VH-VL binders against Laminin subunit gamma-3 (Lamc3). Designs and how they scored, part 4

Target 1, 177 residues: Laminin subunit gamma-3 (Lamc3), of Mus musculus (Mouse) (q9r0b6r508to684)
Amino acid sequence: HIRSDFRHGAGGWQIRSMGVSKRPLQWSQSGLLLGLRGGEELSAPKKFLGDQRLSYGQPVILTLQVPPGGSPPPIQLRLEGAGLALSLRPSSLPSPQDTRQPRRVQLQFLLQETSEEAESPLPTFHFQRLLSNLTALSIWTSGQGPGHSGQVLLCEVQLTSAWPQRELAPPASWVET
Below, E stands for the ipSAE of ESMFold2; O stands for the ipSAE of ESMFold2 at other seeds; V2 stands for 0.75 times the mean of E and O plus 0.25 times the DockQ between their complexes.

## First folded at step 1 (VH-VL)

Design i05 (framework fv_ivicentamab_arm2; at its last look DockQ between E and O 0.03; V2 from the best seeds 0.00; counts 0 for: pae O 15.7 > 2, placed apart)
Fold by ESMFold2-Fast, scan of step 1:
Formats: C-alpha cells, sequence, structure tokens
Structure i05 (fold): chain C 177 residues (1-177), chain A 120 residues (1-120), chain B 110 residues (1-110)
C-alpha cells in the first residue's frame, strides 16, 4: 500500500492551480486542511505516481476529520496518466452518524470503470493504460468554495495494491526406476 | 430487456405500514446505486432514499426513522419499508437505477410507479 | 441540504421556438446535475447527465450547459413531442442527502 498520514507535515502534497502559483497548505498534527478554492486541486507526491496497475480494482481510501455540524464535502479523485484523464466519485456513501460531534469519515474510490465508461468497448483497457504511467493523482471538491461549512481535515490517503497472485508451481514428478 | 417493475402500492390508513417491491430484469441490482423517488398528485419529484452497490443507505430527512430501503440480491429485488404513514406520504413511488458501482450518474432506468394512498 | 430552484415554473411556447430553462443551486454542485423530461402519467426520462452530456437516443436539439450554481437546458427548435415538464436534479452531495430535484418547469403550448 502507498500511504500519506500527515503526521510530520504535508508529505509532499501541494495545492496546484492551472496558470496560478501554488498556495501554501495549512497543516496540523491531525492532517491537511481541505480549503480548496475554485480551480485548485490537492496533488499527490511522487510515491503515488508511476506504474500503479496493481491498484486496478482496488480502492483509494481518504480519511477525513469532520467538525461538529459538518458533513464530508463532495470530493472527487482526479487521475491522469498515459495521455488520459478521468475523475472518480466515491464508490460508497459514508455511513450516517451523529453530526453533533467531531468524527472521522472514510471515502473509498474504486479504481475501475465507471458508469460513463460502461458503453465503451474497452473500459478496463483504458483504465489500466492510465494506471500504467500515472502522472497525477489529485483531490478536488466540486461543491465547496468560500461557502463550505466548517473545517474538514484530510488525515490519510491510501492507494491500495492487490497482492501479486501466486503462480502455482507444477508438481514435482519423479520418474526413475 | 432492462426493466424495473414496482408493486405493493395501495390504500393504507394513517399510522399504518406498507412494503413496496421493485423487481429488476436485464441487469444485476447489486452492481448499481438504486433509488426510491416519489411524486404526490400534481406535484414535483421528491427523492426518498438510495442504496449503494456496496450496501450503504441514505434517506431524505423527513423519511429517516420511518422508511427503510433494502435489497435481496438473490431475488434481484429492491424494497422500501414504509412505517408510520401520513396523508402527506400519498404519492406515486418510483424505483430508479443510477450509477454503475459509483455515485456518478443520473437515473437512467425508471419503473412505471406504484400509487400509495394514505387515507382514512 | 441543497435548494434547487427552477425558473420559470411554467413556460408557454410555439413549435420552432428556442426555449431556455434555468436551474439554480443554493451551493456549488460542480457539474453534477441531470435533466429529466416527464410527460403526463409517465415516469421521468433522463435527457442529460453531468450538466452537458446528452443521453443516448436524445435528440441533439436538447443542450445542457453551466457549472457551479447556474445551469440551463436549451431546446433549440421546439417540437410537438417536447411539450412536457422538465426537472433538474443535483447529485453532487452524498450523505446526508444525495439527490435534490428542482420544482419543475412545465413547457406548454402557446
Amino acid sequence: as target 1 above (177 residues)
Amino acid sequence: EVQLVESGGGLVQPGGSLRLSCAASGFTVSSYYMNWVRQAPGKGLEWVSIISSGGSTDYASWAKGRFTISRDNSKNTLYLQMNSLRAEDTAVYYCARSGYRYFDSGMDVWGQGTLVTVSS
Amino acid sequence: AYDMTQSPSTLSASVGDRVTITCQASQSIGSWLAWYQQKPGKAPKLLIHKASSLESGVPSRFKGSGSGTEFTLTISSLQPDDFATYYCQQYNSYSPETYTFGGGTKVEIK
């Protein structure tokens, strides 16, 4: 698994915006403050990039700390690689909880074809092609801005990898008389 | 081909309960986000509940504690259990399919609806 | 909870007219908006998803545009088959409320 837990800083994550200089991240011991403005994305460091084909069909897991009265913002995961780009929504809804108290919420993004790709004859191929040379993995919010409710912290990002499937060795045969 | 058929609607007294069914054919319900949407006579569409491909559920605020969405994957059928019914719950109830594995699309397949009337 | 406001509530038009329906969200929803057409006594039909992507089989005279908080559905040359009620629906939010519909716009014969 590839992981950022933000225990000791921003861990190489950066705010990026097309045609605009980078804005400093707000960091605490608990994580990164997700105060993204229009056109801004939170971009992953090198360790999340490159050949990530072992992550096909596996989740990217984001752990958030949500303040009292808050709810998770509408977060999207943007992937770019091999000249392709796509955006993913979470693959599961967060469990409903008492919003009166601070809480941790996990969002899972399954790395496989989406509804929009279902009509394509080669959706799996396109996804795996993108993962073969991942050049960007970014977090952005589609409904937040100056009007968002409360302060949400990104506490962990995990890129999950499947274990290599073990190849069965042929059984040893002993043919001597 | 791809089809949703609702059943279980009818007349029920205030405070009563009713269970709606939605039978799917031509696709596997467990691979999709599934929804219940209602429409009172002469009124607009109102979202009621959702169940994700992973089994997570959510409800309109007025439905929480009274309505329960569920599915039976072996029967390829979606359900809505409605308790403590009120006159304001009178509506045509539709089941509708949305995103394949993700909450990323509109509702592309709808049933024909089943009428629930709450009246004494 | 998001408020989705459609305008106008009713619109009178003639065949061949260009008609525009507006949908406003109380908070930014990115491009996560769908448009539906509903004829009397029928279930809704999905026309447009992700603000501007035309559903398969929907005539090209239907066009969705916008992002953030303001969205429009345009019918470039109204046909007899287009007299119906139209609804926008956000799907940007997830938990506690995953969908919200606009109030609807009835397009009727002038």
Scores: ipSAE 0.528, ipTM 0.813, lowest interface PAE 2.2, mean pLDDT 85
Fold by ESMFold2 at other seeds, look of step 2:
Structure i05 (fold): chain C 177 residues (1-177), chain A 120 residues (1-120), chain B 110 residues (1-110)
Amino acid sequence: as target 1 above (177 residues)
Amino acid sequence: EVQLVESGGGLVQPGGSLRLSCAASGFTVSSYYMNWVRQAPGKGLEWVSIISSGGSTDYASWAKGRFTISRDNSKNTLYLQMNSLRAEDTAVYYCARSGYRYFDSGMDVWGQGTLVTVSS
Amino acid sequence: AYDMTQSPSTLSASVGDRVTITCQASQSIGSWLAWYQQKPGKAPKLLIHKASSLESGVPSRFKGSGSGTEFTLTISSLQPDDFATYYCQQYNSYSPETYTFGGGTKVEIK
């Protein structure tokens, strides 16, 4: 799995806007603030990019912290790769839950076409082709609306892989002069 | 050919119920977001309800509690159950597909519509 | 949740005219806006998605533009086939109301 959990920083995530310089993210140990201004996206670092074909058929999972009385904001996942660009909605719509307390909500974005039999403007191989050279993964939200009662935090982003990777231990530190 | 065909419209008295069907051909309903949209005579388009490819549903605020969207994947058919009908529900009801799985695309295929008339 | 205000409600024009229709969203919808054409007694037809992307088979005289809260449909040289009602529609939100249409613009012959 490839993860950002934001406990020790913004993890290389950046706010992007149309042709303007990047802006500092508002970050806390609980997550990144999703109060994006119009025309802005939260763009993933390079570890989420490149050849991600092992994520085909797997979800991208966003973990949000939603304030009391609120619901997740409208969120879309933007993908670009291999000459294709797509904008995804969550695989499930949010349902009402107990809103008296702050809560964690997961949104899943399934990276798959589910039927090979459909005549579609998007042939089934397009998703796998997009993932063969993923050049952008971004989170877009329209900001505040009905059901937003405070700040919503992005607590974790996970790109799921069909095969768990075995992590090597970090190299021993080396002292510089 | 990709096609949507609505049926089940007709004359209903206030307080009554009606179930609309939308038969799809040339594509798999469960691979798309599917919608109901209505249009009162001489008026504009009004979104009613959506069912996602994953089966989650949403409704216009005025339809919640009275209307239920559903589908039968084995019959490749979308449904709208309408209860507690009122005169202002009189409209042509269209089904429309949008968003292949999780991709946004607007509503690219529409049925011919079925007329629902709610009158005493 | 997202209100779409479309103007004008009715527009009279002659063949060959340049026609402009506007659509205003109550909140930013990015570029997630579609335009539809509807003729009497027929279902709507999708013309443009993502604010500016023409659907296949739509004549190039149709142009969509805008982002955020203000969007425009322009017909550069009106043809007889273009007398119809046009609707904008946002598809940015998935909840609490997934889609919202504008009120429509009827383009009539002078």
Scores: ipSAE 0.006, ipTM 0.570, lowest interface PAE 10.1, mean pLDDT 78
Fold by ESMFold2, look of step 2:
Structure i05 (fold): chain C 177 residues (1-177), chain A 120 residues (1-120), chain B 110 residues (1-110)
Amino acid sequence: as target 1 above (177 residues)
Amino acid sequence: EVQLVESGGGLVQPGGSLRLSCAASGFTVSSYYMNWVRQAPGKGLEWVSIISSGGSTDYASWAKGRFTISRDNSKNTLYLQMNSLRAEDTAVYYCARSGYRYFDSGMDVWGQGTLVTVSS
Amino acid sequence: AYDMTQSPSTLSASVGDRVTITCQASQSIGSWLAWYQQKPGKAPKLLIHKASSLESGVPSRFKGSGSGTEFTLTISSLQPDDFATYYCQQYNSYSPETYTFGGGTKVEIK
């Protein structure tokens, strides 16, 4: 697995902007502040990039800390590789939770697609090709500043690795008999 | 050819139950976020419920506890179980597909709807 | 949950007019807004996603713009086929109340 937990700094993560100005990430030992402005993304360091085909069919897991009375902002995981680009929404919706207390929320982004047939040729996009040379992994969130939603922290990013799976197949049906 | 076809609508008395079906063809239901959206006669669109590709669900606040979204992946079919129906639930119910796992889009495929009438 | 306020609720126009419909979100939704067209007795049709991206097969006279909390749908030269009701819809929130529609704008012939 490849992880950033931010205990010793921003872990090589950087803000990327379509504008020319740079600004530093706000971080603490509790995580990175998700106060991105419009047009900004958090970009991952090199350890998340390159040949990541072992992560096909596995999740990228983001762990957030949400303050009392707040909610997680909408988040997309954006990938670029092998001349392809895509954005992912979380594979599941967050469960309703007691918002009166600070809480940890995990979002999972499954690195998988299935081919679909229609009245045209199969889509040219292929998740395995993208992962064969991943050149960017970025986190986008709504353009809310720190004062709009309370302070949501990104506490951990994990890229899960396993043996390559061609697709996320049906659950295993092991029975002893 | 991508299509959604709803069925199961009809006349039901207040307090009754009804199950709507939405048969999908030309795509795999479990690869998309699937929705129910309703429209009362002469009124606007109202989102009812969603089921994610991973099976997580969410509902409009007025639907929680009365309506249940589900799917059967082996039949490529989406369902809406509606219980404790009220006159205000009278509407055309649409199923709609949104959000392929790694692309953002609005609801790009809609069925033609099925009418539910709640009346004595 | 995000409230979506759409204006005007009705609009009377002639063929050839420039028509503008607005949609306001109660909180920032970035660019995660869709526009739909619905004709009587028919299912809605997606026109624009991500605030400004035109769906395939939608005439170029339709233009979406805006980000954050303020969005517009503009029809540059109204055609007979464009008399319909238009809805905006946010898809920024994943839970609770994942999607929210605006109240609709009926575009009627004068």
Scores: ipSAE 0.006, ipTM 0.532, lowest interface PAE 11.6, mean pLDDT 78
ESMFold2 (binder alone), look of step 2: mean pLDDT 90; pTM 0.932
ESMFold2, look of step 4: ipSAE 0.006; ipTM 0.514
ESMFold2 (binder alone), look of step 4: mean pLDDT 90; pTM 0.933
ESMFold2 at other seeds, look of step 4: ipSAE 0.000; ipTM 0.470

Design i06 (framework fv_ivicentamab_arm2)
Fold by ESMFold2-Fast, scan of step 1:
Structure i06 (fold): chain C 177 residues (1-177), chain A 122 residues (1-122), chain B 110 residues (1-110)
Amino acid sequence: as target 1 above (177 residues)
Amino acid sequence: EVQLVESGGGLVQPGGSLRLSCAASGFTVSSNYMNWVRQAPGKGLEWVSIIYSGDSTDYASWAKGRFTISRDNSKNTLYLQMNSLRAEDTAVYYCARVFDYGDYAYYGMDVWGQGTLVTVSS
Amino acid sequence: AYDMTQSPSTLSASVGDRVTITCQASQSISTWLAWYQQKPGKAPKLLIHKASSLESGVPSRFKGSGSGTEFTLTISSLQPDDFATYYCQQYNSYPHSGWTFGGGTKVEIK
């Protein structure tokens, strides 16, 4: 799997906008403050990019920390690669939780082509092409609704692979009994 | 003028090898996804292999392990290395350009070579 | 993954006829289908992409339609140059399954 857990900082994630403005990230030991303005995206570091075809049909999992009485904003995952772009919605809505306490919410985004009814329908061939050279993976929010604000934190992002990521063989000097 | 010209076909014995070439002019092979497609005498079209940007490749299941698609960007030429050839590999082999007509959804093979005949026979 | 079935395999027609060729996918491919024309001894020529989008330079008598699993190519008034074999091709399958062609429809003189 490829992960960002934000324990030691923003981990290379950046706020970007169409105008190439860099607004500073708000970070704490608990995660990144997920407060995106219009036109802003939270962009993944290089480790999430490149050939991600082994992640086809697998989830990208976002873990959020939601404050008491709060709700996560509508979140979408934007993928760009090979001159293509596609926005994904969560594959399922979070189960209802006790909103009187701070809680963790996981959103899953299946890395698959959109149906023909979606805004940007994409054939499997084109989606595989996009995944073969992923140049951006970004988190953004669609619209601003009542109650969407406050201290929602992004605590973890995980990109799942169908097969274990290949590890380089350790040097011969590291072969211990 | 955009064109593709195949070469390298001929008669080969079962178990033998051939390398097909596809020379491009009027465009660069590295800027486009490229296909190999074959057609046995009197039969229909059958996809063989594709090379994507960054030199990633995919193959028909029957071709994987025997056929290798590649390109040389300095020569603007696409190749198909064919090993362990069988009688059923006898066909005219075409190279073809995959063209993007717009956002997301408009790929087709818009430029084709003339084809080169490969005959596998003892 | 996807089988592509064309019907009829052979079609006899006269100049001026309306000709319809059908292509069926074993699973939904949305609109990710192209049509090609091949004359004897020549390479295929792209006619239509995305099920209904006419390629530049292709005569307006050619029309593609359909979505999902059923597609048609219609030639509204057959011309002498149109006697050829026609192939549909899907490009919606996962790349390991390949780009699948239909079996072809030969349009011949009646």
Scores: ipSAE 0.000, ipTM 0.484, lowest interface PAE 15.7, mean pLDDT 79

Design i07 (framework fv_ivicentamab_arm2)
Fold by ESMFold2-Fast, scan of step 1:
Structure i07 (fold): chain C 177 residues (1-177), chain A 122 residues (1-122), chain B 110 residues (1-110)
Amino acid sequence: as target 1 above (177 residues)
Amino acid sequence: EVQLVESGGGLVQPGGSLRLSCAASGFTVSENYMNWVRQAPGKGLEWVSIIYSGGSTDYASWAKGRFTISRDNSKNTLYLQMNSLRAEDTAVYYCAKGYSGYDLWSEYFQHWGQGTLVTVSS
Amino acid sequence: AYDMTQSPSTLSASVGDRVTITCQASQSISSWLAWYQQKPGKAPKLLIHKASSLESGVPSRFKGSGSGTEFTLTISSLQPDDFATYYCQQYDSYSRGYPTFGGGTKVEIK
């Protein structure tokens, strides 16, 4: 699994606007402040990029810390690779929470087609092609306006990869997390 | 000036298939979230399907497996392929442009086409 | 089945009247609600998004309010151009998944 836990800093994540780095991140020991404005995205460092085909059908997991009275903002993942781009919504809804307390929320984004009933070979091929050379993985959120209070922190991002079940060849290396 | 023009509606027998088109002008469909919404005669609005700017799709539960949303970027056109049609699918089908940008949960509809009538009857 | 409940189904009003339409969600949708106006034989027109954000070109007599589970659309001084059917629509993907519409409210001349 490839992870960023933000315990010692922003870990190479950057705010970008239209793909260009724009402004510094706000960091604390508890995580990164998700205070994105319109047109801004939070872009993953290079350890999340490249050949990620072993992540097909596996989740990207975001762990958030939500303050009392707060709600998680709408979050989408944007993936780019091999000349393709797509946006993903969470594969599952967050469990109901007591909003009077600070709480951890986990969002999962399944790296596959959006519907099993609507699956076709063409979308699967394109998704796997995109993952063969991932050039961007970014987080988008709605952003906060004036009069809104409470801050949501990004505490962890995990890109899940399957364990290879077979040695490719001596002296070949396993591809895993 | 944003314009959406639907076509392809008509009379079809139960169990039949039909493909709707939505020709867009004044913006690029591949850069926006595009939707199909339907309205049965004298009834309310019902969301059918979305295609996101990146190409991912979602469907109403009753539409999964029967309907397929797609686009042709070279023609700036949105499509809805409808298979195994039922009498209950009789409706005006609207093409609708969503808003992408600051509000990422942008499944509200800024611009609508004029609609195309699909009648499923024997 | 997560539906939006809109009331009343019809109302009769005169020019100059204050009109209020209510929309209720079975669970909280925060502020993720839009309002549309539809005239006979025409496509719907977006009036309001995010519960209270008025769209450009929409007259200021239209006002959206509410959050959570109860929302209202108010027309403060009804004009002849306002006789139409109005729909609410939720788009809270965290609570309801996909967009759903209320049943509509037809505002008729008295």
Scores: ipSAE 0.006, ipTM 0.480, lowest interface PAE 13.7, mean pLDDT 78

Design i08 (framework fv_ivicentamab_arm2)
Fold by ESMFold2-Fast, scan of step 1:
Parts: sequence; C-alpha cells; structure tokens
Structure i08 (fold): chain C 177 residues (1-177), chain A 125 residues (1-125), chain B 110 residues (1-110)
Amino acid sequence: as target 1 above (177 residues)
Amino acid sequence: EVQLVESGGGLVQPGGSLRLSCAASGFTVSSNYMNWVRQAPGKGLEWVSIIYSGGSTDYASWAKGRFTISRDNSKNTLYLQMNSLRAEDTAVYYCARDEYTYSGSWTVPYYFDYWGQGTLVTVSS
Amino acid sequence: AYDMTQSPSTLSASVGDRVTITCQASQSISSYLAWYQQKPGKAPKLLIHDASSLESGVPSRFKGSGSGTEFTLTISSLQPDDFATYYCQQYNSYSTPGYTFGGGTKVEIK
C-alpha cells in the first residue's frame, strides 16, 4: 500500500488554486487543512504516481478529522494518465455518527471506470491505460457549503494495492512421520 | 480575455538549440491541456507536442527526443525546448489551448480553441 | 496512423459562389473533427468543432457535415472575407499517433 499520514509535514502534497482560494498549504500534526474555500486541489507526491495497475478495483481511502457539529465537504478524487482524466466520487458513505464529538471519517474511492453520474463510462481499456502511467492524483474540494462548518483536516491518504498471487504451499497433510 | 503570446524565435544554425516561450493571460496553463503546432513557410499545420493538465507530455514521432514541452506555473508560461535543430524544423511555431469536454466523471483533450500569434524559427547556415 | 486527406488543395471561386471542401480520414474518427480558417500572416481561427458545431461569432454561411471518415465544409455564399486557407483536424487521437491536420485548401479569387 502507498500512504501519506502527515506525521512529519505535508509529505510532498501541494495545493493548486483554481482562482478562488489564494492560500498556502496549512499543516499541523493532525494533517492538512481542507475546505477553506472553493476551487482547491491537493496534488499527490510522486509515490502515488506511475504504474498503479495493481490498484485497479481497489480503494483510495481518505481519513478526515471532522470537528464537532461539522460534516465532510464534497470531495472528488481526480486521476490523470495517458492523456485521460477521470473524477471519482466516494463509492460509499460512512454511517451517520454522533456529531457532538470530534470524529474521524473515512471516504473510500473505488479505482474503477464506472460512475453513477457518467453518461458514458470510460472503457476498461482506457482506464487500464490511465493506471499504467498515472501522472496526477488529486483531491478536489468545492469548499464550504450549506451543511458544512469548521475546519476539516486530511489525516491520511492510502492507495490500496491488490495482493500479488503467491506461490501456493503444498498441502499441509502431505508429510512423512 | 484569453491571450497567448509566443516569443523566442529567431535564426539558428543546424544542430543548434532554441527555447520558445508562450505567455498566457486570462486563464491558468497548469489547469489546461496545452499544445505546440508548427507551420513551415507556405505549408500546412503540423502538431508538435501536448502537455496534459497533470503535467505528462506527448510528442509527434519526429519530435520525440529532440523537443521538450514544459511549463512554469509561477509565470503562467508554456515552453518548447528544441535541440538538434534541422533545416526542416524551419517554421512558425504556435502555442494553442486545448478545449476539453466533461462527461461528469472524465475529460479528454479536444480541439484548439485559442491560438497565439506564432513565432518564426529559421534553421539555416 | 490517422492520415487526413483534404481536397481540393486549391480552389478558385468568385464572390457569391457555393464552395465545398472535403476531408477524409484513413480510419473512423466519429465526429471528432474541427475546421480552422487561416488568413495570410495570421494564426488559425476555429470555425467548426465536432464536425458540425459552429463556433460563436462565425457566420452562418459556414456549415460542417459528415461523420466517420468523410467530412465536408461548405460556404454557401462566398464573401470577400472568406478567401483564406482552410484546415481540418482530427482529435480522436491526441497522444500516439497524436493530432493530425489535413493538407489545407486555399480558396482564392477566380
């Protein structure tokens, strides 16, 4: 698996503003600040890029620290490779929690070519090509909107890899006494 | 207003190098697909290179290994580094912004919606 | 490869004429074709995209049609401002082998 846990800094992540937010990347021991304004993109360091075909069908997992009374901002995961770009929404939402307490929330983004909102899903061949030479992996936020409050922190990003097929051991029952 | 302004063209001898610049205003080059296209005097248009919004690049087969497309986000400027220049590289070089489409979940490069005025490169002894 | 063959290479016409320019792709490009107009000493200008979609500000006398491998640009009543060179471009392939243009059609005064 490939991870960023932000224990020692921003870990090579960079902010790209789309013209609305003009802020430097803010880091604390808890993570990176998200959702301050609209039009923000956090770009992953090189370790998340390159040949990521082993991650096909596997999740990218974001761990967020949400303040009391807060909720996660709308987040999209954007992938680029081989001239293609794909935006993914969370494949599942966590169960509602007691919002009176600070909480950690995980968002899972399944790395596959389908999207519930797509008119034409990206063909599997093109998605495999995109993953064979991933040139960008980014977290896009629309900023604070109705129903969102406080400061949300990105505490961890994990790119999950499939388990490589290992050589199978011989049956345990075939042993000489 | 979207504007692209090329510079850096001039006379260079065969085997030489030259770097072209394309200064953009009214939009951000790092958020777009950007292209270089050339046109030899009296001839047609020929695609040279693309830089994708994520920073990866592709080249015409004849340009690969000699030409390098890049950008500087702090200057909002696109570049084309040209090495081992040949007489047949003599052309006006245009930078062009790539329109792209959205399906709600993915985008691909498309046609060229804005072009610069061009800068002339002459490769001659 | 996506070879684009444009014909005729040169066309002589008078003001008021209907002119047709053809663009043929060596392989199907669906509707991923644009037409550009270039006047002497100037950069190309986008006229039509997606084979038939007219750009804002382009006069209605310009019309694009076709799909697959055969495309046409028609100027229904040629104006003095229309004497220029026209290029088609496929964008079905943008990386390898990459974008390709037709050879151009010069529309000149008869």
Scores: ipSAE 0.000, ipTM 0.487, lowest interface PAE 14.0, mean pLDDT 79

Design i09 (framework fv_ivicentamab_arm2)
Fold by ESMFold2-Fast, scan of step 1:
Structure i09 (fold): chain C 177 residues (1-177), chain A 120 residues (1-120), chain B 110 residues (1-110)
Amino acid sequence: as target 1 above (177 residues)
Amino acid sequence: EVQLVESGGGLVQPGGSLRLSCAASGFSVSSNYMNWVRQAPGKGLEWVSIIYSGGTTDYASWAKGRFTISRDNSKNTLYLQMNSLRAEDTAVYYCARHKGYWSGTAFDIWGQGTLVTVSS
Amino acid sequence: AYDMTQSPSTLSASVGDRVTITCQASQSISDYLAWYQQKPGKAPKLLIHKASSLESGVPSRFKGSGSGTEFTLTISSLQPDDFATYYCQQYDYYSSGPFTFGGGTKVEIK
């Protein structure tokens, strides 16, 4: 797995507007304060880029810490590579929770071409080309006010890779102690 | 600079209603947990209500059903609607800021207070 | 809701004295306790948060200590500006109400 856990700072993530770094990130309590303005995106460091074909069909998992009275913002994941770009929405919405309590929320983004046929779907071949030379992986929000993402912390980003069949993890019933 | 200013206090009859306002400057009420705290003459501080940054609210048990906290983000103003007022509600009402759960801090900015007197 | 018990309710002291105020919570609040100073006709001023963290600009003679249910505010060498009423406050968000104040301790001139 490729991870950023933000325990010791921003870990190379940066706010960009149209590819140019605009503003420093706010880091607090082992997380990045996820407050993006219109036109801004949170861009991943080099370790998430390059040849990511083994991640095809696997999730990118974002872990958020949501304070009492907070809500996860409407987040999208943008991928760019080999001259192609694609924006992904979360594969599932988080379950409703008691908003009076602080809580941890995970958002999953499956790395595959859009499931709905519409303008700008990518054929599988082109999406795999994008993943072979990933040049950007970015987090952005599609709207609403800054208050919607106010005080929500991004605490972890994980990019999952499929292992070759022979090297798969032991069966769930097999535990080493 | 950072400031809170309350207004709307005054004399009201038992059973009456009153709406308090708290104007914020130097920061956004929508980005903070905003609170109302009251203090009866010669008595201690008593928490009344909170509106969290996400817009959910909470109240002291005795305030539920009678008091409503709200905000107007475009005016950067916090409100407290008080209904079915009783003599026991006579107090100076303060608005106060909490930066939020992750800050670890408490009420770091307070307004000057506005006096509400409930009397015949 | 948590009960917050402050003692003493009133104390008389002279400039230069060491003053100690105690605050007890009816249930554990970890270190989510703050101390405030209030002068007559004025709003409260935050002195200490997280039981022992001094606010910027607050004199070092103010010290907070404790955790769980027992907390103390100490003023090591009382100054004229310190004659005021002091309040503790729990702000443990996980419980029945997010904030409860102690009854206050009035520090008066001897």
Scores: ipSAE 0.000, ipTM 0.515, lowest interface PAE 11.4, mean pLDDT 82

Design i10 (framework fv_ivicentamab_arm2)
Fold by ESMFold2-Fast, scan of step 1:
Structure i10 (fold): chain C 177 residues (1-177), chain A 122 residues (1-122), chain B 110 residues (1-110)
Amino acid sequence: as target 1 above (177 residues)
Amino acid sequence: EVQLVESGGGLVQPGGSLRLSCAASGFTVSDNYMNWVRQAPGKGLEWVSIIYSGGSTDYASWAKGRFTISRDNSKNTLYLQMNSLRAEDTAVYYCARGLEYDSSGWPTFDYWGQGTLVTVSS
Amino acid sequence: AYDMTQSPSTLSASVGDRVTITCQASQSISSWLAWYQQKPGKAPKLLIHKASSLESGVPSRFKGSGSGTEFTLTISSLQPDDFATYYCQQYNSYYGSPLTFGGGTKVEIK
């Protein structure tokens, strides 16, 4: 699977605005400051791109650190490839948590033709074409919340792959090697 | 009560400049996505520019380099500086508040000002 | 960006009529489409967001439907207040112009 943990820097991630505008990322050893504004997207480095068909039906997992009293902002995952584009919403919402301490929250996005509330899914064939040559994988956030206060950190992004085998030793969902 | 009031429109010659203002009340401009949208006489709506709550900006391709969107948070006022004006820039200019209902990335416009007419003619 | 085409450009109707306006996107925009009403000399007013979600205070005779590339605004029983120009707007933004409006449909008295 493919991973960014931001331990040693931004790892090639960049903020892009609609059009050509770019803004510097704020990094710490705890993660990237997720202060995206409307129309801005956080774009993945090359290692997340290319032929990602083995990730079909598997999650992209975002790990966030949310401040006390805060909640994660609305986040959408945008995929682009082979001249096609699709936006995905989280497959599940975070459970309510104790808000008195900073906390870690995970959002999962299943890589499939439609999100839970999408009313215009891509045909499976077109989505497979998109995944066969992924040219962009981006994180969008909109709506006002802790992200605009500069307090929410993106700690990790994982693109999960299914390993084709006969179930003799199924791959772990997470390996650090 | 949300209110947006535009001003600064008028007659200007080709090549000239104008600065439009949009005074907001009932909400804070810096907490919202603020937009300029124009409409030429008898024509449709055309998006011009946005300033995001964090202060970054974007423009329609034809507006880039000529138009500048800005705000003064202390006055709760939005501005559009228009330079190198052309006859085709003749339009009513609206300021509009962006409202996000979900994570689509771009807002719909839930509140509009009355508009200010800009006429570019010799 | 996405080209948005509205049809018809103009339609004539009588009070009580069922009116249908169509908006077509050049590529799929899922459900990220809004409808606006503009009366002569006035600013536009948001009627519907996310293709079918009616704004507070908008009469129930207004219905939005569709997804992907074809969208419809229907007024089930036209009232005198409904003679206006209607615009669709996509907000499923990807590169270039992030917001695109349709050309408008003028609903006028028959």
Scores: ipSAE 0.000, ipTM 0.465, lowest interface PAE 15.2, mean pLDDT 78

